VHH binders against Formin-like protein 12 (FH12). Designs and how they scored, part 5

Target 1, 299 residues: Formin-like protein 12 (FH12), of Arabidopsis thaliana (Mouse-ear cress) (q9c7s1)
Amino acid sequence: MASNCEKMLSKIKIPLPDMLNAVLDLDSSAVIIDQIKNLIKICWSKEEMDRLRNSAGGDKEVLGKCEEIFGELMMVPRIEPKLRVFAFKVEYPSRVSDLKMWMHTIIAATKEITGSVKLFRIMQTSLTMQVLRGSNVECGLDSLVKLCDNVYLMHDFCKLLDFGNDLVHLEAASRIELETITNKMQELFDIEEEVNDEFLASENDGANFVGYRNVVHDFLCTIDGDKQLLNILYAEVGGLVNSYIAEYPSGVRFKEATNILTRFVETFYKSREEIERQAEAEKEILEKRKMNIKQNGNL

## First folded at step 20 (VHH)

Design p2 (from n1 with S50G)
Fold by OpenDDE, last read:
Structure p2 (fold): chain B 299 residues (1-299), chain A 123 residues (1-123)
Amino acid sequence: as target 1 above (299 residues)
Amino acid sequence: QLQLVESGGGLVQAGGSLRLSCTASGTTDYMGWFRQGPGKEREFVASISGSGGSTYYADSVKGRFTISRDNAKNTLYLQMNSLKSEDTAVYYCAVDLSPEQWKQLWESGYDYWGKGTRVTVSS
């Protein structure tokens, strides 16, 4: 495997000094994140550094370039943490956006589920019918599971009951794990601490790093603001989800509930489509028969 | 119009007996009883088929409760024996409506559940 340094050299499109300036300015517009990641790897690997220093048989040009890279990197105090801060800054908007999107999706879906009169009616109907008939159904969700397996009953529901597309965010929500949200939030907060540590440490970097400190400070302020918002959203998610789940005696998890509902919705619509298709087919057959009768009657 | 009227509830001592009645406005294939205790969700108690040939009971009431029906009177009964404090609840009558009947019910704006009858078992 080519050394990290060699890999870096192969991908460098901008001069290293310019890259470092971008890092110190936290300006992501001029630098490719992969290049930064490669630099981080170089900084992280003591073995790589030693190998490059002690390598007698390598390409002299490559070695020279690597030495130059190391030399430039070593001129910057705590270059690795600074590179990490930069990398985090680059990824930060997308991470926050994803978290917001996920939480909003869950909030929306939960509200849709709990607010859906049609869904409630279907569950009530299904539950009552099945329970009275001796099925071991504990709650509405369980009844939906069984309903999905009962083609005849499903068809009856499809024919007689209206179920609109009022669960717009259900499918998307079913793909989101609450644990993922929690983990990603925690990761974000952990990295924030790293950024803060670097900020504090940078106090002694000298007058030339005042600009760097300013941009890092601004970034920290941004993170703090976003963190507060994310926590509020998270609390809302938790409240809604817990309230919803608490309605079921079985202690079903949110993910399980959304999966059940998603399956039901899919099955319901498929069944409806099938019914409609059959109806159309029958209509066509009938029309053809009528036409044939008319044609034969005129003969 | 769907109308369910429960009666027969009251205060009874543990170990005692009580008989509940429900009058329904229509006949359905299955009828049953549900109950809702304090701080608990509504739970299934018992059901009976139209012919009376099939009966189902929650495990918690098996051997103690007996469900029966009089189709001529559109009346459902629940004989409760050996009552326990855990049986304290509002008891509701249920009928097995078809999807069409549910649809009609929803369109009418009426509530499916009656007022229920309260059963209190004292220790």
Scores: ipSAE 0.496, ipTM 0.823, lowest interface PAE 1.0, mean pLDDT 87
Fold by ESMFold2, fold request of step 21:
Structure p2 (fold): chain B 299 residues (1-299), chain A 123 residues (1-123)
Amino acid sequence: as target 1 above (299 residues)
Amino acid sequence: QLQLVESGGGLVQAGGSLRLSCTASGTTDYMGWFRQGPGKEREFVASISGSGGSTYYADSVKGRFTISRDNAKNTLYLQMNSLKSEDTAVYYCAVDLSPEQWKQLWESGYDYWGKGTRVTVSS
C-alpha cells in the first residue's frame, strides 16, 4: 500500500549508503538503530516491488523513491539477513543482562530457602501440628497456606522466630517464570545460529565484505562466550530448583512454591506488626492509668 | 524435655494384629501416630484429641486401625488389625506442642521424634 510506503519514506533521515555502512560495521548507535528499524520495515522482495509498480497511482514520486531504495538494498548481497544480524546486535546486550539478573536472583533465593533453619522449623512444626489436629495437609508448603488463613496460629508462630535476612531475594524470585528463562535462552541460541548462517553465507559476497565478515566473527565470539556463561548459570538454577522442589511430593512447581513462601512471609510480618501495635497500645493505656493515679494522688 | 517411648512392634503375618503403645510426658492435647516405611517419607497414621472425643485416620488405615488413649497412664495406643504388607514401617508417636514447647525443643537440641517401634508384616 502507497500510504505505508509514504509513512516509511518520511522516517528515513540518514543517507542510505551511511545506514548500510553502519549495518556492515555493526555500529549500534541510537540514531542508526532507529533508522535501520525503519529500513527493515520497507525491505521488500522483487515480487512485492512488482505489485507496488502495478498499483502506483498519481503519486509516482513515492514509487520512484521506493525503487531507488530497493535498488540500493539489492546492491548488498543477502541484505535482509545482514539487517537481521544488526537487529540482533542491538538487542543482544539487554537480553543477556536480563537473563543473568533473573538467574542470579533465583540462585540466591533458592539457596536462602533451602538454607534457612528457621523456615525449615516453621514448616515442620506447622505440618505436624495441623495434621495431628485433623487438617488435610499434604506437605510443609500446604501447611503454610493454611497457617496464613488462621490468625491465631500465625500469632503463635510470630512469637517463635524472626527471619531477619534469611529470605531477602524471595519476593524478587517470586516474579520470575522459569519457562520464560528457558524460552529466552532458546531465543539466544536461535540468534547465534542465524548470525553463524550469515557469516558462512557471506564467504561468497566478495573481497569487499572481508571487513564485514571480521566484524560478524567478533560478534559470534561474544555470543559464544556469553552463551557458555549463561549455560553454566542455567545448570546451577536447574540443580538448585530441583533440590528445592523435590522435598514436596505434591508436584508443586517453583513459582507456586515460591509464591506460597512469599505470601507466608508477608502475612508473618503483618501479624508481627499487629502484635507489636497491640503491645504498644496496651503500654500506653497502662502509662495513662499510672499518670491518672499519680495526678489524683497529688490533689 | 520431650520423652516419647514407643513399644509393641514386632513381626506378624498378614491379616494379624498388633497393639502399639507410647508413653509421653506432660501432654494434655492431641497425640498421634506416624510411620516411615522402607525408602519412604514419614506419613500420618492416626490422631486423637486430649479428651478422646475426636479421632482422625489416614485413608489407608481406616477401619483396620483404632487409636485410643488412657490419660490416667499418660499412654497412647494404636490397635492395628488386618495388617497388610504395606503397613511394614517404623511407627512413631507424636504430640501436639505449644509454640513455647517447640521453641524449648529447638534450643535443647533434642529431636522431636523418638526411636519408634518397628512393625514388619510378612506375606
Scores: ipSAE 0.443, ipTM 0.829, lowest interface PAE 1.9, mean pLDDT 81
Fold by OpenDDE, last read:
Structure p2 (fold): chain B 299 residues (1-299), chain A 123 residues (1-123)
Amino acid sequence: as target 1 above (299 residues)
Amino acid sequence: QLQLVESGGGLVQAGGSLRLSCTASGTTDYMGWFRQGPGKEREFVASISGSGGSTYYADSVKGRFTISRDNAKNTLYLQMNSLKSEDTAVYYCAVDLSPEQWKQLWESGYDYWGKGTRVTVSS
């Protein structure tokens, strides 16, 4: 396996000084994140130089380039933390966007589930019917599971009960784990602390780093603003989930509920489509018969 | 129009007995009892088929409760013996409606459940 340094060298499309300037300016437009990640990996790895010396079989050119890289990196105080800050800056918009999207999706789905009168009626009907008939159904959601497994019963429901697109965000929500949101938020906050630590430490880096400190400060301000928003959203998610649990005391977890509902909705729609297709087919048959009768009657 | 009228509830001491009755506007293939205790969800108690040949009971009431029906009177009964404090609840009569009947019910805006009859078991 090529050394990290060799890998870096092979991918270097931009001069290292320019990369470092971009890092110090927190300018993500000029640098590829993978290059930064590679730099992070090689930072302060004295062993890497030795490995390169041993692996290069005497390639003086490679060694020279590697030494140059290390030399340049060492000129920047706390280069690794700075690189990490830069990397975080690059990834930050997508991370925040994802969190917002996930939470909004869950919020929307939860509201749809709890607010759907049609869904409630279907569950109530299904549960009552099945339980009276001796089925081992414990809750409305369980009854939906059984409906999914009974094509005839499902068809009956599809024919007689109206269920529209009330759960628009359900499928998307079913793909989101609450734990993922929590973990990603925590990760974001942890990294923020690291950025803050670097900011504080940079006070002693000298007059040449005033610009760097300014951009990092601005970044921290951005993070703080976003953090407030994310916390509000998270609180809302928590409140809605709790409300859901209170409303559906069957002990079924949110994720399980969304899975069951997703399956139900899918099955329901498929069943409806099938019914419609059959109806159309029957209509066509009838029309053909009528036409044939007319043709034969004219003979 | 679906009408379910429950009666027979009251205050009873633990170990005592009560007999509940439900008069339905029509007979269905299955009829049953549900109950809702304080702070609890409505739960299944017992059901009986149209012929009376099949009966089902919640585990919590097996051996203590007996469900029966009189189709001629459109009446459902629940004999409750050896009552416990845990049996304290509002008891509701249930009927097995066809999907068509459910549809009609929902379209009418009427509630499926009657008022229920309250059973209170004192310890």
Scores: ipSAE 0.503, ipTM 0.831, lowest interface PAE 0.9, mean pLDDT 86
Fold by OpenDDE, look of step 20:
Structure p2 (fold): chain B 299 residues (1-299), chain A 123 residues (1-123)
Amino acid sequence: as target 1 above (299 residues)
Amino acid sequence: QLQLVESGGGLVQAGGSLRLSCTASGTTDYMGWFRQGPGKEREFVASISGSGGSTYYADSVKGRFTISRDNAKNTLYLQMNSLKSEDTAVYYCAVDLSPEQWKQLWESGYDYWGKGTRVTVSS
């Protein structure tokens, strides 16, 4: 079954030799990543290669093309690892960027939360009021949860504080899982090891691969630099999250806390808008009444 | 301006009784007591409605403490019976302020909490 090979053939826009040259040059501008991924899949299907070689009943043209592809691939020492290195290099900038973005978002959000005097006052006030009224509330975050369910209390709070743009990164942070960051970082490091292994293995590939080795070496150096930065950011994230937990000893995880806060902020703004709408409606009614009185000659 | 003045604290033996008082500058719908023990966070003790018809107690003090109020005197009381070493704390009076009162308090920089009154229960 030449299913992967057939798929590859259907998507080939560039001659295979040119594609392979691009891979060896680690030139991402010349090749589409999906094509590389398809080639990787083909490399893993040794069984498929054998089937294609032994299959007497398939489309001769397709078989011939597949054979050609396999032949070309086999000419390159450790073609599969090289393809993986190439694929990783193509995706590397986006992966690093995403990690940086996520960590910065968490850092920013945490600082905003811990630094918000308004939020702290709201939590403290809400907690105190609810407890005095006989509510079973243990902490400020719990109080906020209950506050979100009490429209009247929320309206009262809306009148107290101009809760503006103090938590700019909160929503974005609520969508980020710390575990995702950890997993993605680990994945990056694991792949780095693979790249390094390929680099070492390529030492005996011959004179024609000196250029390839140089490019891979440079790439490894780039990864090492970025790794140091990412580790620093990660440490900062960890420190801030721990600090947050210490300040808000509710035992609530960071993600849960951010979700609660996000919901609160949303509800708060919604309530504020409702109050404003009601005020406007009342004003309109009063104005209409005044107009009617004037028209009827009573003023 | 909101002023809360707590009194009645002191040293008492385990099993003894104390009565705390709080004088407030105004009446609110709800009033209550909080306490902060050594090395502990401030915790709720008891609260009472404006009419005195509703009372709430922490589980740790239920059956031993009684909260009451005299609106004419703007005074809140806490009768503490069967005192335990665990009751050792600084006791604070609390009031349920209106949003406007809270706003004024925040704007003035005034601390919501008074000085409290210290209760020490010896074994």
Scores: ipSAE 0.081, ipTM 0.574, lowest interface PAE 2.9, mean pLDDT 83

Design p2 (from n1 with S50G)
Fold by OpenDDE, fold request of step 21:
Structure p2 (fold): chain B 299 residues (1-299), chain A 123 residues (1-123)
Amino acid sequence: as target 1 above (299 residues)
Amino acid sequence: QLQLVESGGGLVQAGGSLRLSCTASGTTDYMGWFRQGPGKEREFVASISGSGGSTYYADSVKGRFTISRDNAKNTLYLQMNSLKSEDTAVYYCAVDLSPEQWKQLWESGYDYWGKGTRVTVSS
């Protein structure tokens, strides 16, 4: 198994000094994140170096190069935290973007669901009908589940209702777990703390690291700004989800609710398509019959 | 036009009895009662089939309430015995409309639910 160091060496397209400079400049354009991850792994692997040293069959040249890399890395105070800060900087835009996207999706979907008069009517009608007929339905969502399982009833609803595309973000929202949002938010905050710790620690790194401190400081400022926005969004998500649960008191979790609704919407559309196909087929049959009658009548 | 008119509500002591009535503008296969208590969602109480041969009750009212109907009068009844404080609610009449009737109702802009009749059970 090629050591992490060997793997790194094989992938090194940029000289290590240049890479380190990029790290200290937090220049994410200059270095591939995988290289940084490999360096981080190398920093932790004193054990790996020892293994390489003890490996009777190791390429001495490779070992020498690895030692050189280690030596160079060790010259930088707290190189591992700095590498981690850099790695975070590289991933930061995507992480923030994802969080924003997820939360906006949930917000949009929730508003669509709660604002859909058609959906409400469908649920109310379905619930009322089924309950009156002796079905064990406790809430509107349950009624939709049963409706999905009753093709005839669904077809009747499809004929009566133009449900349209009222729930545009529902499918996307159904794929998002609230717990994931919470966890990712927390992770972001935890990493921010690490970055801050490194920033504070770097005060004593010397005059050569003033530039580094400046860029880290700027990065921290960026994070702080984004954090405020994310917190606002997060609060909104929480409020809307709670409101939703309050409006649809079934004890059904948000995810389950979105799943039920997604299934319903899908089934509804499929049923509608089937009805349309059948209608067209019937029309064609009738037309053919009429034509045949006309042809035979002229005989 | 669907019209549901509930009556018979009032103040009653715990353990007492009350009889509710609902007059509907038309006959439907199923009719029933719902109720909405303070701070609670509207919940099913009882239903009866067109023939009167099938009746359904919520567990909370089973054995205490009796639903009946007079098709000739288009009237639904709910006999409530052994009333409890938990039975305090606005009671609503419900009818099982055909899909076509639902469509008409929606298009007309009329509310499905009547005004209901208030039942208050005092301790």
Scores: ipSAE 0.400, ipTM 0.777, lowest interface PAE 1.5, mean pLDDT 86
Fold by ESMFold2, fold request of step 21:
Structure p2 (fold): chain B 299 residues (1-299), chain A 123 residues (1-123)
Amino acid sequence: as target 1 above (299 residues)
Amino acid sequence: QLQLVESGGGLVQAGGSLRLSCTASGTTDYMGWFRQGPGKEREFVASISGSGGSTYYADSVKGRFTISRDNAKNTLYLQMNSLKSEDTAVYYCAVDLSPEQWKQLWESGYDYWGKGTRVTVSS
């Protein structure tokens, strides 16, 4: 036991008193999350905790190096839950930021897709032309899949259009799983429950923990406000996605539709690059021909 | 520059026949018919090549509808036999355009689709 705890503690670069102060004050500036996570892992063993609690009031001079350090940790009531609240508070801003970013990306991409006149024109044109020529194309979206496989038609459209800034969020949205958003929101709600449980339990910790309880209370208020915002964003995502998908055959999901559009846009710009290379090569040939005409006196 | 004028629609009994026509301005290659039922998406019906050598039909109309064209008059026809209530729709003429013609249409104030001609099949 003592050698495992000593190994874990050897990875900690911040003095233990400073880490304990940071945890109790919820002061992330003094402690990094990786070091706190290592302390949480030490609290895994209930048997190890019980042994330290039984010996904490004994002769500390006979304790091993690791067990004396644990003795100091055990002076804090419910140290494991408090460490977890600290870790949650440190991680919290990035968790909320990620959820906001993912949902805003989907919202922005969906609005761009449904609002792009250029995309609408290409889908309408591609479908009409391919179907008239005998292709088995089911819808505008399916026509884009098949257009990607027809280099000559793709080159024709590339000469006529440039999407510009119409679809700037499309690629990012194509990498987002809606299920991931739902799961990550549930994880955040589970964190709120755990923080609330510690807040209630800490009422019996004594006057020395009033400051800690005030910070945790403020944190709970912050979580509640952000939860309301995230639920509003999630409802907007659902409404926009459902409206967007309703334009396509039954069974088409957001991920499938956005992947088709992303592949089409990628193929479109690859084809534009090829056209640009051909145009530059032709211009070089013309300039060489103009020089030959001048050299021979032809006008 | 593109002008598509559909005609020949009307009310007809189930099992009856109707002939639609479409005149197009200028010369065209592929031409075809689409239809849109109430509250439904526009769907392909049939198409024919410029020479008349190639024809294509939606499965729902095969054996009942015949597409043809008169290149001297630049006119497209759809002979509709054995009509069913599910054939009730507005029928639209469509033409194959070059990329340059598509661009001209996009820059104009006109839609690609005409007003169409209504076919109602009653039982």
Scores: ipSAE 0.472, ipTM 0.838, lowest interface PAE 1.8, mean pLDDT 81
Fold by ESMFold2, last read:
Structure p2 (fold): chain B 299 residues (1-299), chain A 123 residues (1-123)
Amino acid sequence: as target 1 above (299 residues)
Amino acid sequence: QLQLVESGGGLVQAGGSLRLSCTASGTTDYMGWFRQGPGKEREFVASISGSGGSTYYADSVKGRFTISRDNAKNTLYLQMNSLKSEDTAVYYCAVDLSPEQWKQLWESGYDYWGKGTRVTVSS
């Protein structure tokens, strides 16, 4: 236990009273979030402190530091919840921004996929052609997997069209895990409940905490507004994703379908690059032939 | 432009037979038949290579349907025997497209699938 305590103590680099005052003012400008997270890890119970006092470590300086920290923490009622509220308030803007960005990306990509006439026609044509030739292909999406493995057929499709701006959010959406969004939404709202619980519990903390309670109340109002938007986006994501995957055989997941489409688009443009490289090589050969055909000739 | 014209559909009793034809306006490679039943998606029925040497069948029609072609007439046939109510559908012929024909289709905005020919099997 003493080595873990010493490691955590070394991470507290600002006088503890100054850190606690910044937390109670909810003033993130004076305190680095990493220091607050370290402080949360050392919110010892009375029982935990008693166990530390009884340890046979013998390091008087480490024990003295631990007693000093314990004393300061005991000055603030429900200090651990208050520290968690502070940490949440600091991280809140980035958490909301990330969720918005992820959900908007999925919404945009899903609308592009379902709205692309070019993608629809390639899937329909690829399925039909492969089945005619005896391939065991079950659906349009499955046909794209097999098209990626057929260089000659892929090259024919690459010569016929360019997706342009049809699927610009597809690759970004393929990197987003839907379960991560669900988990992050749940985490956000669980922590919101913790903030609300501390606001209610702090009613009797005294005059020194009226400022704290006012800032927490204003923060809860901000959260309420953002919660409405996030729930709307989450519902839209769910509806669009379910509609998108309903076009495929039962059991196809968003990640599976989107990864197949992303691989197809990547293979498509890699094949276009190879076609362009071959055309450039042929152009250089023709230019050398023109140089050799001139009356001066190629020396 | 390549055109495919299906014919030979009609009303027939279960256990009966019917022969579908599809005439192409030009030279073709792989050809085949698809069908779309009431309220269902279009599904593969059978296909045949340009030479006639390779044939493929959906499991639901194996042993009952025979695909063939007459390259002198650019005509594809589907002989349907032992017909079942489940065979009721609009039948479409399909073909491999050349690169030139793919470009023409994309530029025209026309659908790949034609009108088809309707087969109704009464129980």
Scores: ipSAE 0.471, ipTM 0.835, lowest interface PAE 1.6, mean pLDDT 81
Fold by ESMFold2, look of step 20:
Structure p2 (fold): chain B 299 residues (1-299), chain A 123 residues (1-123)
Amino acid sequence: as target 1 above (299 residues)
Amino acid sequence: QLQLVESGGGLVQAGGSLRLSCTASGTTDYMGWFRQGPGKEREFVASISGSGGSTYYADSVKGRFTISRDNAKNTLYLQMNSLKSEDTAVYYCAVDLSPEQWKQLWESGYDYWGKGTRVTVSS
């Protein structure tokens, strides 16, 4: 039945010169650029063009339009690199924002963990008590694992301190993979290289591309400014994470340590909620007994 | 207020022996010894129950160190034999506190760990 090219052409109301100008101005919506990318992919495919020619006896007008649009797009010097630069420019602010947010979350969580006097005290208290009683607990973090499995001991520690306000970024940080940050940083560096290559290659594309080149130049300036900030954050993440995990047995990684702390916090507050619920129920029972005693004592 | 006074540390040659003591100001349940070597974290050495019926040792000291207590004197002992350079550390006495006692200590601002007693093993 109908090809992907035919479906896309039914949605296009913009004359071909206006579509080309949208690419050159880098102001077009991502939907229009996506339509152009798919058209190039489909029309460049010999298999899909052959299938369109063979699909029915009566859609030659659609085929002719598709070939005309493809021909015009192929007249744009280096159209596929230009489309990739546009896609990078559209996605770039979100990519940088995500990296900043991820790295700030890890920085904040790590500073909270290493700076929490209450967490430190709980870890050292748990370790000391368990090893004195003969447990084979190696460090404070290991003691929290064992604490989560010991209902009586966890019950005692739930009354001790409230550290929830100390660790507000912990849960969010537990979902972040450091490898993802490293990979996304490398993708940004690769983007800058590709954008720069197209900027240089476009010098002889003609007067229609002066606006395009100006936008690409400004984009490169933006990328350069962000790279220094991101490298500073990345170095800070590395230093703080290394200091954080250095307090634990060799081989413990950020995700493992952070997951142990997250489980501990979750178990701690679940147990605290149960204790508070039981205490409120006991208080209500005692108040009712006190009122009954007062009524009976007035006889 | 809990008071633990460590004593018996000093300079000793490798292969030698030393006896540490810790006098407590009151009745305690589990008691034990921890140590902190230069540039190292504080580590468990040995512990003993209030009745004296259960003893526990770190692997690094098993067979060389003996923990004991005299409840009439409220005193904890650590007999250290066949000393090695790795045993060089400040040795701390520790006692098992309830969570409520830990909270009181924290609210007062006092440290659980005292000054300890220094053991130096020379070759």
Scores: ipSAE 0.482, ipTM 0.841, lowest interface PAE 1.7, mean pLDDT 80

